# Designs tried in a protein design chat: VHH binders against TATA-binding protein-associated factor 172 (BTAF1). Part 30

Target 1, 176 residues: TATA-binding protein-associated factor 172 (BTAF1), of Homo sapiens (Human) (o14981r1278to1453)
Amino acid sequence: AFLNKYKLHGILCDDMGLGKTLQSICILAGDHCHRAQEYARSKLAECMPLPSLVVCPPTLTGHWVDEVGKFCSREYLNPLHYTGPPTERIRLQHQVKRHNLIVASYDVVRNDIDFFRNIKFNYCILDEGHVIKNGKTKLSKAVKQLTANYRIILSGTPIQNNVLELWSLFDFLMPG
Key: E = the ipSAE of ESMFold2; O = the ipSAE of OpenDDE; V2 = 0.75 times the mean of E and O plus 0.25 times the DockQ between their complexes.

## First folded at step 25 (VHH; framework vhh_gefurulimab)

Design R4 (from Q4 with S110T; at its last read DockQ between E and O 0.73; V2 from the best seeds 0.69)
Fold by ESMFold2, fold request of step 26:
Structure R4 (fold): chain B 176 residues (1-176), chain A 124 residues (1-124)
Amino acid sequence: as target 1 above (176 residues)
Amino acid sequence: EVQLVESGGGLVKPGGSLRLSCAASGFTFSDYAAAWFRQAPGKEREFVSAIWYGGDTTYADSVKGRFTISRDNAKNSLYLQMNSLRAEDTAVYYCATGSYISPWQEGVDTFDYWGQGTLVTVSS
Protein backbone atom coordinates (compact mmCIF):
# COMPACT_ATOMS: atom_id res chain seq x y z
CA ALA B 1 0.00 0.00 0.00
CA PHE B 2 2.66 2.46 1.02
CA LEU B 3 5.07 1.36 -1.72
CA ASN B 4 2.28 1.59 -4.28
CA LYS B 5 1.55 5.20 -3.24
CA TYR B 6 5.13 6.27 -3.97
CA LYS B 7 5.67 4.21 -7.17
CA LEU B 8 8.11 1.76 -5.62
CA HIS B 9 8.71 -1.26 -7.87
CA GLY B 10 5.65 -3.19 -6.83
CA ILE B 11 3.77 -4.05 -3.69
CA LEU B 12 5.77 -5.02 -0.63
CA CYS B 13 3.77 -8.06 0.45
CA ASP B 14 4.03 -11.75 1.24
CA ASP B 15 5.33 -13.08 -2.10
CA MET B 16 7.06 -16.27 -0.86
CA GLY B 17 8.81 -14.72 2.12
CA LEU B 18 10.22 -11.28 2.75
CA GLY B 19 13.84 -11.05 3.91
CA LYS B 20 15.36 -8.57 6.29
CA THR B 21 16.94 -6.74 3.35
CA LEU B 22 13.55 -6.06 1.72
CA GLN B 23 12.02 -4.92 5.03
CA SER B 24 14.92 -2.50 5.51
CA ILE B 25 14.53 -1.15 1.98
CA CYS B 26 10.84 -0.47 2.65
CA ILE B 27 11.69 1.43 5.85
CA LEU B 28 14.33 3.51 4.05
CA ALA B 29 12.17 4.27 1.04
CA GLY B 30 9.15 5.16 3.16
CA ASP B 31 10.98 7.44 5.53
CA HIS B 32 12.97 9.20 2.80
CA CYS B 33 9.74 9.88 0.87
CA HIS B 34 7.99 11.11 4.01
CA ARG B 35 10.84 13.47 4.92
CA ALA B 36 10.90 14.89 1.39
CA GLN B 37 7.12 15.44 1.33
CA GLU B 38 7.08 17.01 4.80
CA TYR B 39 10.02 19.27 3.97
CA ALA B 40 8.36 20.47 0.76
CA ARG B 41 5.10 21.17 2.60
CA SER B 42 6.38 22.76 5.84
CA LYS B 43 10.11 23.54 5.43
CA LEU B 44 10.64 22.08 8.92
CA ALA B 45 14.27 21.52 9.85
CA GLU B 46 13.91 17.85 10.82
CA CYS B 47 12.62 17.10 7.29
CA MET B 48 15.62 18.52 5.37
CA PRO B 49 17.15 15.58 3.45
CA LEU B 50 19.87 13.39 4.95
CA PRO B 51 21.43 10.31 3.33
CA SER B 52 21.23 6.80 4.73
CA LEU B 53 23.98 4.20 5.10
CA VAL B 54 24.01 0.42 4.83
CA VAL B 55 27.08 -1.34 6.24
CA CYS B 56 27.41 -5.02 5.41
CA PRO B 57 29.98 -7.74 4.71
CA PRO B 58 31.91 -7.07 1.50
CA THR B 59 30.31 -10.04 -0.29
CA LEU B 60 26.85 -8.49 0.25
CA THR B 61 27.34 -4.89 -0.92
CA GLY B 62 26.45 -5.75 -4.51
CA HIS B 63 23.36 -7.66 -3.35
CA TRP B 64 22.11 -4.64 -1.40
CA VAL B 65 22.58 -2.35 -4.39
CA ASP B 66 20.82 -4.85 -6.68
CA GLU B 67 17.89 -5.33 -4.27
CA VAL B 68 17.36 -1.58 -3.95
CA GLY B 69 17.31 -1.19 -7.73
CA LYS B 70 14.99 -4.18 -8.11
CA PHE B 71 12.35 -2.93 -5.67
CA CYS B 72 12.66 0.88 -5.76
CA SER B 73 12.82 3.42 -8.54
CA ARG B 74 15.86 5.68 -8.29
CA GLU B 75 13.70 8.71 -7.51
CA TYR B 76 12.97 7.17 -4.09
CA LEU B 77 16.27 5.41 -3.29
CA ASN B 78 19.38 6.01 -5.35
CA PRO B 79 22.23 3.87 -3.97
CA LEU B 80 25.95 4.54 -4.29
CA HIS B 81 28.05 1.39 -4.25
CA TYR B 82 30.98 2.67 -2.19
CA THR B 83 33.63 0.06 -2.93
CA GLY B 84 37.01 -0.49 -4.50
CA PRO B 85 40.57 0.60 -3.77
CA PRO B 86 41.31 3.98 -2.16
CA THR B 87 41.66 5.77 -5.52
CA GLU B 88 38.20 4.63 -6.65
CA ARG B 89 36.67 5.50 -3.27
CA ILE B 90 38.00 9.05 -3.54
CA ARG B 91 36.33 9.28 -6.96
CA LEU B 92 33.07 7.95 -5.46
CA GLN B 93 33.17 10.66 -2.78
CA HIS B 94 32.50 13.19 -5.54
CA GLN B 95 29.30 11.29 -6.39
CA VAL B 96 27.81 11.26 -2.88
CA LYS B 97 25.70 14.36 -3.49
CA ARG B 98 23.80 12.56 -6.28
CA HIS B 99 22.78 9.66 -4.02
CA ASN B 100 20.60 9.37 -0.92
CA LEU B 101 21.91 5.95 0.11
CA ILE B 102 25.47 4.72 0.54
CA VAL B 103 26.24 0.99 0.63
CA ALA B 104 29.67 0.06 2.00
CA SER B 105 31.41 -2.86 3.64
CA TYR B 106 32.57 -2.89 7.25
CA ASP B 107 36.26 -2.83 6.29
CA VAL B 108 35.72 0.10 3.90
CA VAL B 109 33.85 2.08 6.57
CA ARG B 110 36.65 1.36 9.07
CA ASN B 111 39.34 2.44 6.60
CA ASP B 112 37.45 5.62 5.62
CA ILE B 113 35.95 6.41 9.02
CA ASP B 114 37.11 10.06 8.93
CA PHE B 115 34.96 10.50 5.82
CA PHE B 116 31.89 8.68 7.21
CA ARG B 117 31.93 10.33 10.64
CA ASN B 118 31.65 13.69 8.90
CA ILE B 119 28.19 12.84 7.52
CA LYS B 120 25.00 12.81 9.59
CA PHE B 121 22.87 9.89 8.37
CA ASN B 122 19.13 9.42 8.54
CA TYR B 123 19.35 5.64 8.86
CA CYS B 124 22.41 3.54 9.56
CA ILE B 125 21.79 -0.16 8.95
CA LEU B 126 24.33 -2.75 10.09
CA ASP B 127 23.68 -5.96 8.22
CA GLU B 128 25.11 -9.03 9.97
CA GLY B 129 25.69 -6.67 12.86
CA HIS B 130 26.93 -9.39 15.20
CA VAL B 131 30.40 -8.48 13.91
CA ILE B 132 30.43 -5.53 16.36
CA LYS B 133 29.31 -7.53 19.40
CA ASN B 134 32.83 -7.21 20.81
CA GLY B 135 33.03 -3.46 21.43
CA LYS B 136 36.82 -3.50 21.80
CA THR B 137 37.75 -4.41 18.23
CA LYS B 138 39.07 -1.79 15.81
CA LEU B 139 36.01 -2.44 13.65
CA SER B 140 33.54 -1.87 16.50
CA LYS B 141 35.33 1.31 17.59
CA ALA B 142 35.14 2.69 14.06
CA VAL B 143 31.47 1.81 13.57
CA LYS B 144 30.55 3.50 16.86
CA GLN B 145 31.77 6.83 15.44
CA LEU B 146 28.90 6.78 12.91
CA THR B 147 25.95 9.04 13.71
CA ALA B 148 22.39 8.65 12.53
CA ASN B 149 18.82 9.56 13.47
CA TYR B 150 17.90 5.87 13.42
CA ARG B 151 20.06 2.80 13.80
CA ILE B 152 19.15 -0.75 12.79
CA ILE B 153 21.14 -3.91 13.39
CA LEU B 154 20.16 -6.90 11.28
CA SER B 155 21.02 -10.36 12.57
CA GLY B 156 21.35 -13.56 10.57
CA THR B 157 17.96 -14.61 11.97
CA PRO B 158 14.86 -14.27 9.75
CA ILE B 159 12.61 -13.21 12.66
CA GLN B 160 10.81 -9.99 11.81
CA ASN B 161 9.88 -9.02 15.37
CA ASN B 162 13.47 -9.55 16.54
CA VAL B 163 14.67 -6.89 14.11
CA LEU B 164 12.17 -4.35 15.47
CA GLU B 165 12.96 -5.23 19.08
CA LEU B 166 16.68 -4.95 18.36
CA TRP B 167 16.02 -1.56 16.79
CA SER B 168 14.21 -0.38 19.93
CA LEU B 169 16.96 -1.66 22.22
CA PHE B 170 19.69 -0.13 20.07
CA ASP B 171 17.96 3.24 20.07
CA PHE B 172 17.63 3.13 23.86
CA LEU B 173 21.14 1.85 24.61
CA MET B 174 22.99 4.13 22.20
CA PRO B 175 21.15 7.43 22.18
CA GLY B 176 21.75 9.86 19.31
CA GLU A 1 12.60 27.52 4.50
CA VAL A 2 16.36 27.32 4.91
CA GLN A 3 17.70 30.80 5.67
CA LEU A 4 21.27 32.00 6.18
CA VAL A 5 22.02 35.64 7.14
CA GLU A 6 25.56 36.95 7.30
CA SER A 7 26.69 39.93 9.32
CA GLY A 8 29.84 41.55 10.67
CA GLY A 9 31.34 42.90 7.45
CA GLY A 10 32.78 46.35 7.13
CA LEU A 11 35.81 48.48 6.31
CA VAL A 12 39.08 47.55 7.97
CA LYS A 13 42.72 48.52 7.47
CA PRO A 14 45.32 46.00 6.35
CA GLY A 15 46.49 43.94 9.29
CA GLY A 16 43.19 44.38 11.09
CA SER A 17 40.62 41.87 12.22
CA LEU A 18 36.91 41.19 11.73
CA ARG A 19 34.55 38.50 12.94
CA LEU A 20 31.77 37.41 10.60
CA SER A 21 28.60 35.73 11.82
CA CYS A 22 26.00 33.66 9.98
CA ALA A 23 22.62 33.06 11.59
CA ALA A 24 20.93 29.88 10.39
CA SER A 25 17.23 29.12 10.60
CA GLY A 26 14.61 26.80 9.13
CA PHE A 27 16.67 23.62 9.51
CA THR A 28 18.62 21.66 12.12
CA PHE A 29 21.90 23.54 11.67
CA SER A 30 24.00 21.08 13.69
CA ASP A 31 23.19 18.16 11.35
CA TYR A 32 24.92 19.71 8.33
CA ALA A 33 28.30 20.95 7.23
CA ALA A 34 28.69 24.69 6.87
CA ALA A 35 31.17 26.79 4.96
CA TRP A 36 32.32 30.29 4.10
CA PHE A 37 32.96 31.38 0.54
CA ARG A 38 33.90 34.79 -0.85
CA GLN A 39 33.59 36.64 -4.13
CA ALA A 40 35.75 39.59 -5.07
CA PRO A 41 34.51 41.98 -7.77
CA GLY A 42 34.93 40.40 -11.20
CA LYS A 43 36.03 37.05 -9.81
CA GLU A 44 34.42 33.67 -9.23
CA ARG A 45 33.08 32.69 -5.83
CA GLU A 46 35.86 30.83 -4.01
CA PHE A 47 36.07 28.55 -1.02
CA VAL A 48 37.36 30.04 2.24
CA SER A 49 36.71 27.51 4.98
CA ALA A 50 34.38 24.73 6.09
CA ILE A 51 33.41 23.01 9.30
CA TRP A 52 32.26 19.48 8.50
CA TYR A 53 29.60 17.54 10.40
CA GLY A 54 32.07 15.70 12.65
CA GLY A 55 33.84 18.93 13.63
CA ASP A 56 36.84 18.74 11.31
CA THR A 57 37.78 22.02 9.62
CA THR A 58 39.43 22.87 6.31
CA TYR A 59 40.79 26.13 4.93
CA ALA A 60 41.85 27.52 1.60
CA ASP A 61 45.63 27.91 1.45
CA SER A 62 45.32 31.69 1.13
CA VAL A 63 43.70 32.02 4.57
CA LYS A 64 45.35 29.27 6.63
CA GLY A 65 46.75 30.57 9.88
CA ARG A 66 44.81 33.86 9.59
CA PHE A 67 41.17 32.74 9.57
CA THR A 68 39.38 30.46 12.03
CA ILE A 69 35.96 28.92 11.40
CA SER A 70 33.75 27.93 14.31
CA ARG A 71 30.12 27.16 15.03
CA ASP A 72 27.77 27.45 17.99
CA ASN A 73 25.03 24.87 17.56
CA ALA A 74 23.02 26.22 20.51
CA LYS A 75 22.75 29.56 18.70
CA ASN A 76 22.52 28.06 15.18
CA SER A 77 25.42 30.26 14.19
CA LEU A 78 28.55 29.96 12.10
CA TYR A 79 31.52 32.28 12.61
CA LEU A 80 34.64 33.31 10.74
CA GLN A 81 37.37 35.06 12.72
CA MET A 82 39.55 36.92 10.22
CA ASN A 83 42.93 38.20 11.40
CA SER A 84 45.86 39.83 9.59
CA LEU A 85 43.58 41.01 6.82
CA ARG A 86 45.05 41.89 3.45
CA ALA A 87 43.78 43.85 0.49
CA GLU A 88 43.17 40.61 -1.41
CA ASP A 89 40.69 39.55 1.27
CA THR A 90 38.29 42.26 0.06
CA ALA A 91 35.14 40.43 -1.05
CA VAL A 92 31.54 39.66 -0.32
CA TYR A 93 31.56 36.75 2.14
CA TYR A 94 28.83 34.11 1.99
CA CYS A 95 27.90 31.32 4.33
CA ALA A 96 26.63 28.10 2.79
CA THR A 97 25.19 24.71 3.63
CA GLY A 98 23.36 21.90 1.87
CA SER A 99 21.92 18.42 1.72
CA TYR A 100 24.00 15.37 0.85
CA ILE A 101 27.29 17.21 1.33
CA SER A 102 30.30 15.01 0.74
CA PRO A 103 33.07 15.82 3.24
CA TRP A 104 36.21 17.52 1.88
CA GLN A 105 34.41 18.65 -1.31
CA GLU A 106 34.98 22.39 -1.36
CA GLY A 107 33.47 23.40 -4.71
CA VAL A 108 30.58 25.82 -5.05
CA ASP A 109 28.39 22.98 -6.40
CA THR A 110 28.72 21.08 -3.10
CA PHE A 111 26.46 23.60 -1.35
CA ASP A 112 22.76 24.22 -2.03
CA TYR A 113 21.81 27.13 0.25
CA TRP A 114 23.51 30.50 0.45
CA GLY A 115 23.16 33.73 2.36
CA GLN A 116 22.98 37.13 0.68
CA GLY A 117 26.52 37.95 1.78
CA THR A 118 28.32 40.57 3.86
CA LEU A 119 30.91 42.93 2.37
CA VAL A 120 34.43 43.04 3.77
CA THR A 121 36.64 45.85 2.48
CA VAL A 122 40.32 45.93 3.37
CA SER A 123 41.79 49.26 2.44
CA SER A 124 44.08 51.91 3.73
Scores: ipSAE 0.641, ipTM 0.860, lowest interface PAE 1.1, mean pLDDT 80
Fold by OpenDDE, fold request of step 26:
Structure R4 (fold): chain B 176 residues (1-176), chain A 124 residues (1-124)
Amino acid sequence: as target 1 above (176 residues)
Amino acid sequence: EVQLVESGGGLVKPGGSLRLSCAASGFTFSDYAAAWFRQAPGKEREFVSAIWYGGDTTYADSVKGRFTISRDNAKNSLYLQMNSLRAEDTAVYYCATGSYISPWQEGVDTFDYWGQGTLVTVSS
């Protein structure tokens, strides 16, 4: 709510992994609901529906989808588990519009960056976002091609070892 | 309110060129994917070209190499440069956009907002 109100991007950190996930889900659900209501009322372009993206380690994609399903009604968040081999992902691309949340791993996003960079997202959440601390990696460069109204990094290690690593994170949060 | 207004249609000889324009209001074109469709008499509306949010472009096979889609952010306009026009290109051309546009989805239902269309007639 705070980040939305002030159009800020930020890093969300806590000692409990589940806490960050749930907080993120609440933010996503709340905003999607709010946007839908505002768009219904005003029909303003700035309130038009946009999907959100959660990028996380491959071991957590299922967790995100499960947690969303557990804590949020599909009327607010309808996650697409964007995973599997390339053939499957192509199939899933045809289903994306039926969902307002896409959950994908970093590797999948990197591999399918041409697809993802052509979507404007409402939220882009990087779970374990410290993985892009090195701005020189293919992964970091791919992730930084993503566009979203709001960007959130979830990490248990918010303090990075050096200024360049921190800068890389902020570069994602505040591009340009 | 989102509005799209096409212009530039007209009569042209086979082999000729024409440039269509679509002026947008109520939204910023550069923030969304946009596409051109066309509908010939007695036929269904068909995909012509799209410029997706990230700037990538796609074309129907029938127009590939002849048509070019582009946008001008400053003018908040979409364009379709049509070269080497053929009789079968005769149709009403529509500009379309939408908020949540999945890349590479070229169906009519992919797009939410449409212009009134502009007629292109290719005839000798």
Scores: ipSAE 0.755, ipTM 0.887, lowest interface PAE 0.6, mean pLDDT 91
ESMFold2, look of step 25: ipSAE 0.528; ipTM 0.817
ESMFold2 (binder alone), look of step 25: mean pLDDT 79; pTM 0.805
OpenDDE, look of step 25: ipSAE 0.665; ipTM 0.851
ESMFold2, fold request of step 26: ipSAE 0.599, 0.585; ipTM 0.843, 0.835
ESMFold2 (binder alone), fold request of step 26: mean pLDDT 80, 79, 79; pTM 0.808, 0.806, 0.807
OpenDDE, fold request of step 26: ipSAE 0.748, 0.750; ipTM 0.885, 0.886
ESMFold2, last read: ipSAE 0.503, 0.551, 0.610; ipTM 0.799, 0.821, 0.850
ESMFold2 (binder alone), last read: mean pLDDT 79, 79, 79; pTM 0.802, 0.807, 0.801
OpenDDE, last read: ipSAE 0.736, 0.737, 0.751; ipTM 0.880, 0.879, 0.886

Design R5 (from Q4 with S102H; at its last look DockQ between E and O 0.79; V2 from the best seeds 0.00; counts 0 for: pae E 6.2 > 2)
Fold by ESMFold2, look of step 25:
Structure R5 (fold): chain B 176 residues (1-176), chain A 124 residues (1-124)
Amino acid sequence: as target 1 above (176 residues)
Amino acid sequence: EVQLVESGGGLVKPGGSLRLSCAASGFTFSDYAAAWFRQAPGKEREFVSAIWYGGDTTYADSVKGRFTISRDNAKNSLYLQMNSLRAEDTAVYYCATGSYIHPWQEGVDSFDYWGQGTLVTVSS
């Protein structure tokens, strides 16, 4: 709530809270609903609906889709499980307009970065975002091509006292 | 409020050139994909060209090599440079954008906001 209110970016490490996934779903659903209401009322371009993106390890993409369905009606968040071999992903690209949330793995985003970098997102959430702490990898370079109004990193791994790891994370959070 | 205004249409001889402009207000072109479509009398509105959010461009096969899409962020404007014009290029040209613009979706139903159109006539 705090990050959205001040249009900030951040890292969520929550050690004792409700769980980073649920908190993220609440933020996404709330802001998407607010933007849709404001756009219907005003037709202002800054309120124009935009999809959001969740990037996570491949083993967690299904979990994210299931959690969204469990806690949120499709009226507020309608996720697309962006997965599968290249031919299936091309088919899914044609369905993206029907959804306001895309859930994809890091490898899939890297492989299809030309598709993803051509979308302006409302939120871009990196689950287990420590995977980009080495800023020189092809994965980190690809993920940093993503743009969004709001960028959030979720991490269950403590951030180490390595200045290059911290810089890579902050470089994603504040690319301009 | 999203508003799109096309200009630059007119009469031109075959082989000639025109540059179409689309001025936007109420949004910034660089934040969304933007496209040109055209509609000849009695025909369906067809895709001509798009600039996608990341800056990549696509073109219909019928115009590749002759038309160039571009945008100018300082003027918040979309352009279509049309060279080597042919009689079959005669149409009303529309600029378009939308609430959700995803790459490579070039159908009319992918775009929600349209200008009034500008007529291009290629005849001699």
Scores: ipSAE 0.082, ipTM 0.525, lowest interface PAE 6.2, mean pLDDT 77
Fold by OpenDDE, look of step 25:
Structure R5 (fold): chain B 176 residues (1-176), chain A 124 residues (1-124)
Amino acid sequence: as target 1 above (176 residues)
Amino acid sequence: EVQLVESGGGLVKPGGSLRLSCAASGFTFSDYAAAWFRQAPGKEREFVSAIWYGGDTTYADSVKGRFTISRDNAKNSLYLQMNSLRAEDTAVYYCATGSYIHPWQEGVDSFDYWGQGTLVTVSS
């Protein structure tokens, strides 16, 4: 993908409509496949396997997992539905290495930030990412602790109310 | 190619201190988790300590308060400061790194690359 080639971060806005999820899945699957092939060939550390993360509203976590399963074989994307009570999530944490995609809600990522912030992701996708427009919230602060090669915000409402809200989004995309 | 080379092992008396080093090549420690493991004679390889990508550290209960893991990014090296050493700390110590990181995932299978190890002997 072009984002991989140029190490670009960005916001995918309403122009994609219902296609945002599918486009994201294609980007993820393509890059994971490419990365795996390069690693197999070169054994370079820069191509070492990394999982991707999709953060979304709780009502959409299952949808993401289903859509991934619909459009991609497990060979390319093997999503982990990271959900449930804390005891269940601890169990799921031990399964992370068996998957190359984690799907979790914003609240779950916030609650388990000590786990997620210690993972280097290939992609970090924030679905409905406008929820972090307020940089002062615990959620925004948690999400900004995530580390990824590529960061993408999916939102149907790209226009923000003020400069601070816009800055918060860019702070995630381009930290530091 | 990813390579890890341990050093600093040796003979030390109980109560003594030792500092292990792990030099990496073809790999940058700051980009991934790193850990120390050890294997005593006749025993399985066991987790000692790890420093995760986010900078958090964990220690086995048996070494808490005595061992300290650290990194030097400029030297691309991992260290294990071992204080108050005991006879039961005698083992070959291994440096390890991996891509998939979990602060509570301390199993051998969590790590993909290993050094050859350095021997630490604690004896009076």
Scores: ipSAE 0.511, ipTM 0.779, lowest interface PAE 1.0, mean pLDDT 89
ESMFold2 (binder alone), look of step 25: mean pLDDT 79; pTM 0.812

Design R6 (from Q4 with T28R; at its last look DockQ between E and O 0.71; V2 from the best seeds 0.00; counts 0 for: pae E 2.1 > 2)
Fold by ESMFold2, look of step 25:
Structure R6 (fold): chain B 176 residues (1-176), chain A 124 residues (1-124)
Amino acid sequence: as target 1 above (176 residues)
Amino acid sequence: EVQLVESGGGLVKPGGSLRLSCAASGFRFSDYAAAWFRQAPGKEREFVSAIWYGGDTTYADSVKGRFTISRDNAKNSLYLQMNSLRAEDTAVYYCATGSYISPWQEGVDSFDYWGQGTLVTVSS
């Protein structure tokens, strides 16, 4: 609701997550279009194109790619389904330049964190982001190495059960 | 618009050193990958070195141990320190960057924006 209004960092908690996925796609497509138009007009460095990243459970990466294609023309969002064994992922790295959105699972991002930390993202979206509630896990530490202009956490579950869990989520949203 | 301006080229004897600079406008080196390429007359443009967004660096085998890439975020500049120069290093050196650059991809087609080049000549 309020995060979609201003495109700020935040957490979206919505039932089933179907509404928040569409809201996220609208934010991504709208901002990528706006940045491209503003860069064409102004030539400002802050508006130069940057890709975005969606991180989600492995069973949902295909769903994200399908939903983007369902609701958005590829001229606005062109997703790369970053999945498969290490050899296939290295092959997919050659294709990144043709895409403005990468969709990957949490474990793949952790395993390939050296690759992902060497890209500055426009948006980084964590779907089912409650998985980083424990800030001490290897997964949480890897995900916190990601750099983006804007960070969004999507969750269908309440996140106000424990102060340490909230702290880990906010640590991601507000990296030093 | 993105503009890249190289400087620091010149004539040097074998075994000598040069430091190349690339000044940028219309973007920030700290936000993107950047690279040096070179092209000798009649040869294909070849990769020399890159610094990737996260700070990792890569080098062509022919220059490892002799050349060092660096960037200065405060000056928005990219550098190439070239030591122990050889006649085979004679070339026009280009600074390059682009949008959507994938880490570790060192091909010419990975980069969209190029400087005009600076000539380095190594001869007695």
Scores: ipSAE 0.454, ipTM 0.767, lowest interface PAE 2.1, mean pLDDT 81
Fold by OpenDDE, look of step 25:
Structure R6 (fold): chain B 176 residues (1-176), chain A 124 residues (1-124)
Amino acid sequence: as target 1 above (176 residues)
Amino acid sequence: EVQLVESGGGLVKPGGSLRLSCAASGFRFSDYAAAWFRQAPGKEREFVSAIWYGGDTTYADSVKGRFTISRDNAKNSLYLQMNSLRAEDTAVYYCATGSYISPWQEGVDSFDYWGQGTLVTVSS
C-alpha cells in the first residue's frame, strides 16, 4: 500500500463512503499480509505482526465488519467487532489476540482507553475522524493516547479551515 | 534475533528480597509488552507479572503487593523486584515477550520468546 510503503500518515477524503472503506480495507489487508511474510522470513522484531484498529461511529461498526468479510479472506483480515456492554467487552478483550483487526466505536474506545492504549497497533484508522477536531474533548484526548505505526483519518466532508481544528487532527496523525 | 537473558536468581531466606533482571537483544522492551513467568518443581509454568505496551502492569494475585515489574529503556532491560519472599515463590523465573500482546493476555501461549530462566530458591 502507498501509505505503508512511504511510511506516511494522512487524511483520505472521498465523496463515496464505500470508497474510503474499501481503500482502507485494501491497505490493511495488504500490509498485514506483507508483515506476516516478512516476519516469517526474517523473524525481525520490527516485522512482527500487529493488529490494526478502526474507530468509527457506532452505526458503522457493523458495516466495517461486514465489508471486511466481503472483500477480504479471514486469512488476511479477521475483524473483531468490539461492541456491547462492559461485561461483554471484557470477554472480547480476552479474544483480541485471535484477531488482527479491531473495530470499535469512538465512545467504546474512549471508555476502554486503558485497554486500547496498551496495545501497539499497525494502523489506526479514524472513520469520520473530524469528530476529534476539538482537541479539548475527552474523546479527542482518549483517541490521541492510541499508538500506531500508521494513522489515517477518513472523512467524507471537507475539513473546516480552522487552525485549531486542523491542529487537533494533525496532532493525532503526528503526535509529539 | 530476539534473545532474552535472565539473571539475579539465587538463594534467599523467607522474608528476603531479590531483584531479577532480563536483558533483551534484537528487541526493545519499550516497543512491546513483556512478562515474568515462573515454574516451580512439578508444577506448570504460571504467570507472575506483565508490563504492557502502554506501560500498565498486572500481577498474579499470589504476588500482588510483593513484586514489582519495571523496565529500563536505556538498558533495554526488564526487572522484577521481589519482596517478602515466601517458600512458595521458589521457582525458575522466565522473562517473556512476543508479537501482539495485549492486556489480559496472561497465558503462556500468548508469548513467543522466552529466556532460559533463573532459579530463585526461598528456604530457611
Scores: ipSAE 0.528, ipTM 0.793, lowest interface PAE 0.9, mean pLDDT 90
ESMFold2 (binder alone), look of step 25: mean pLDDT 80; pTM 0.815

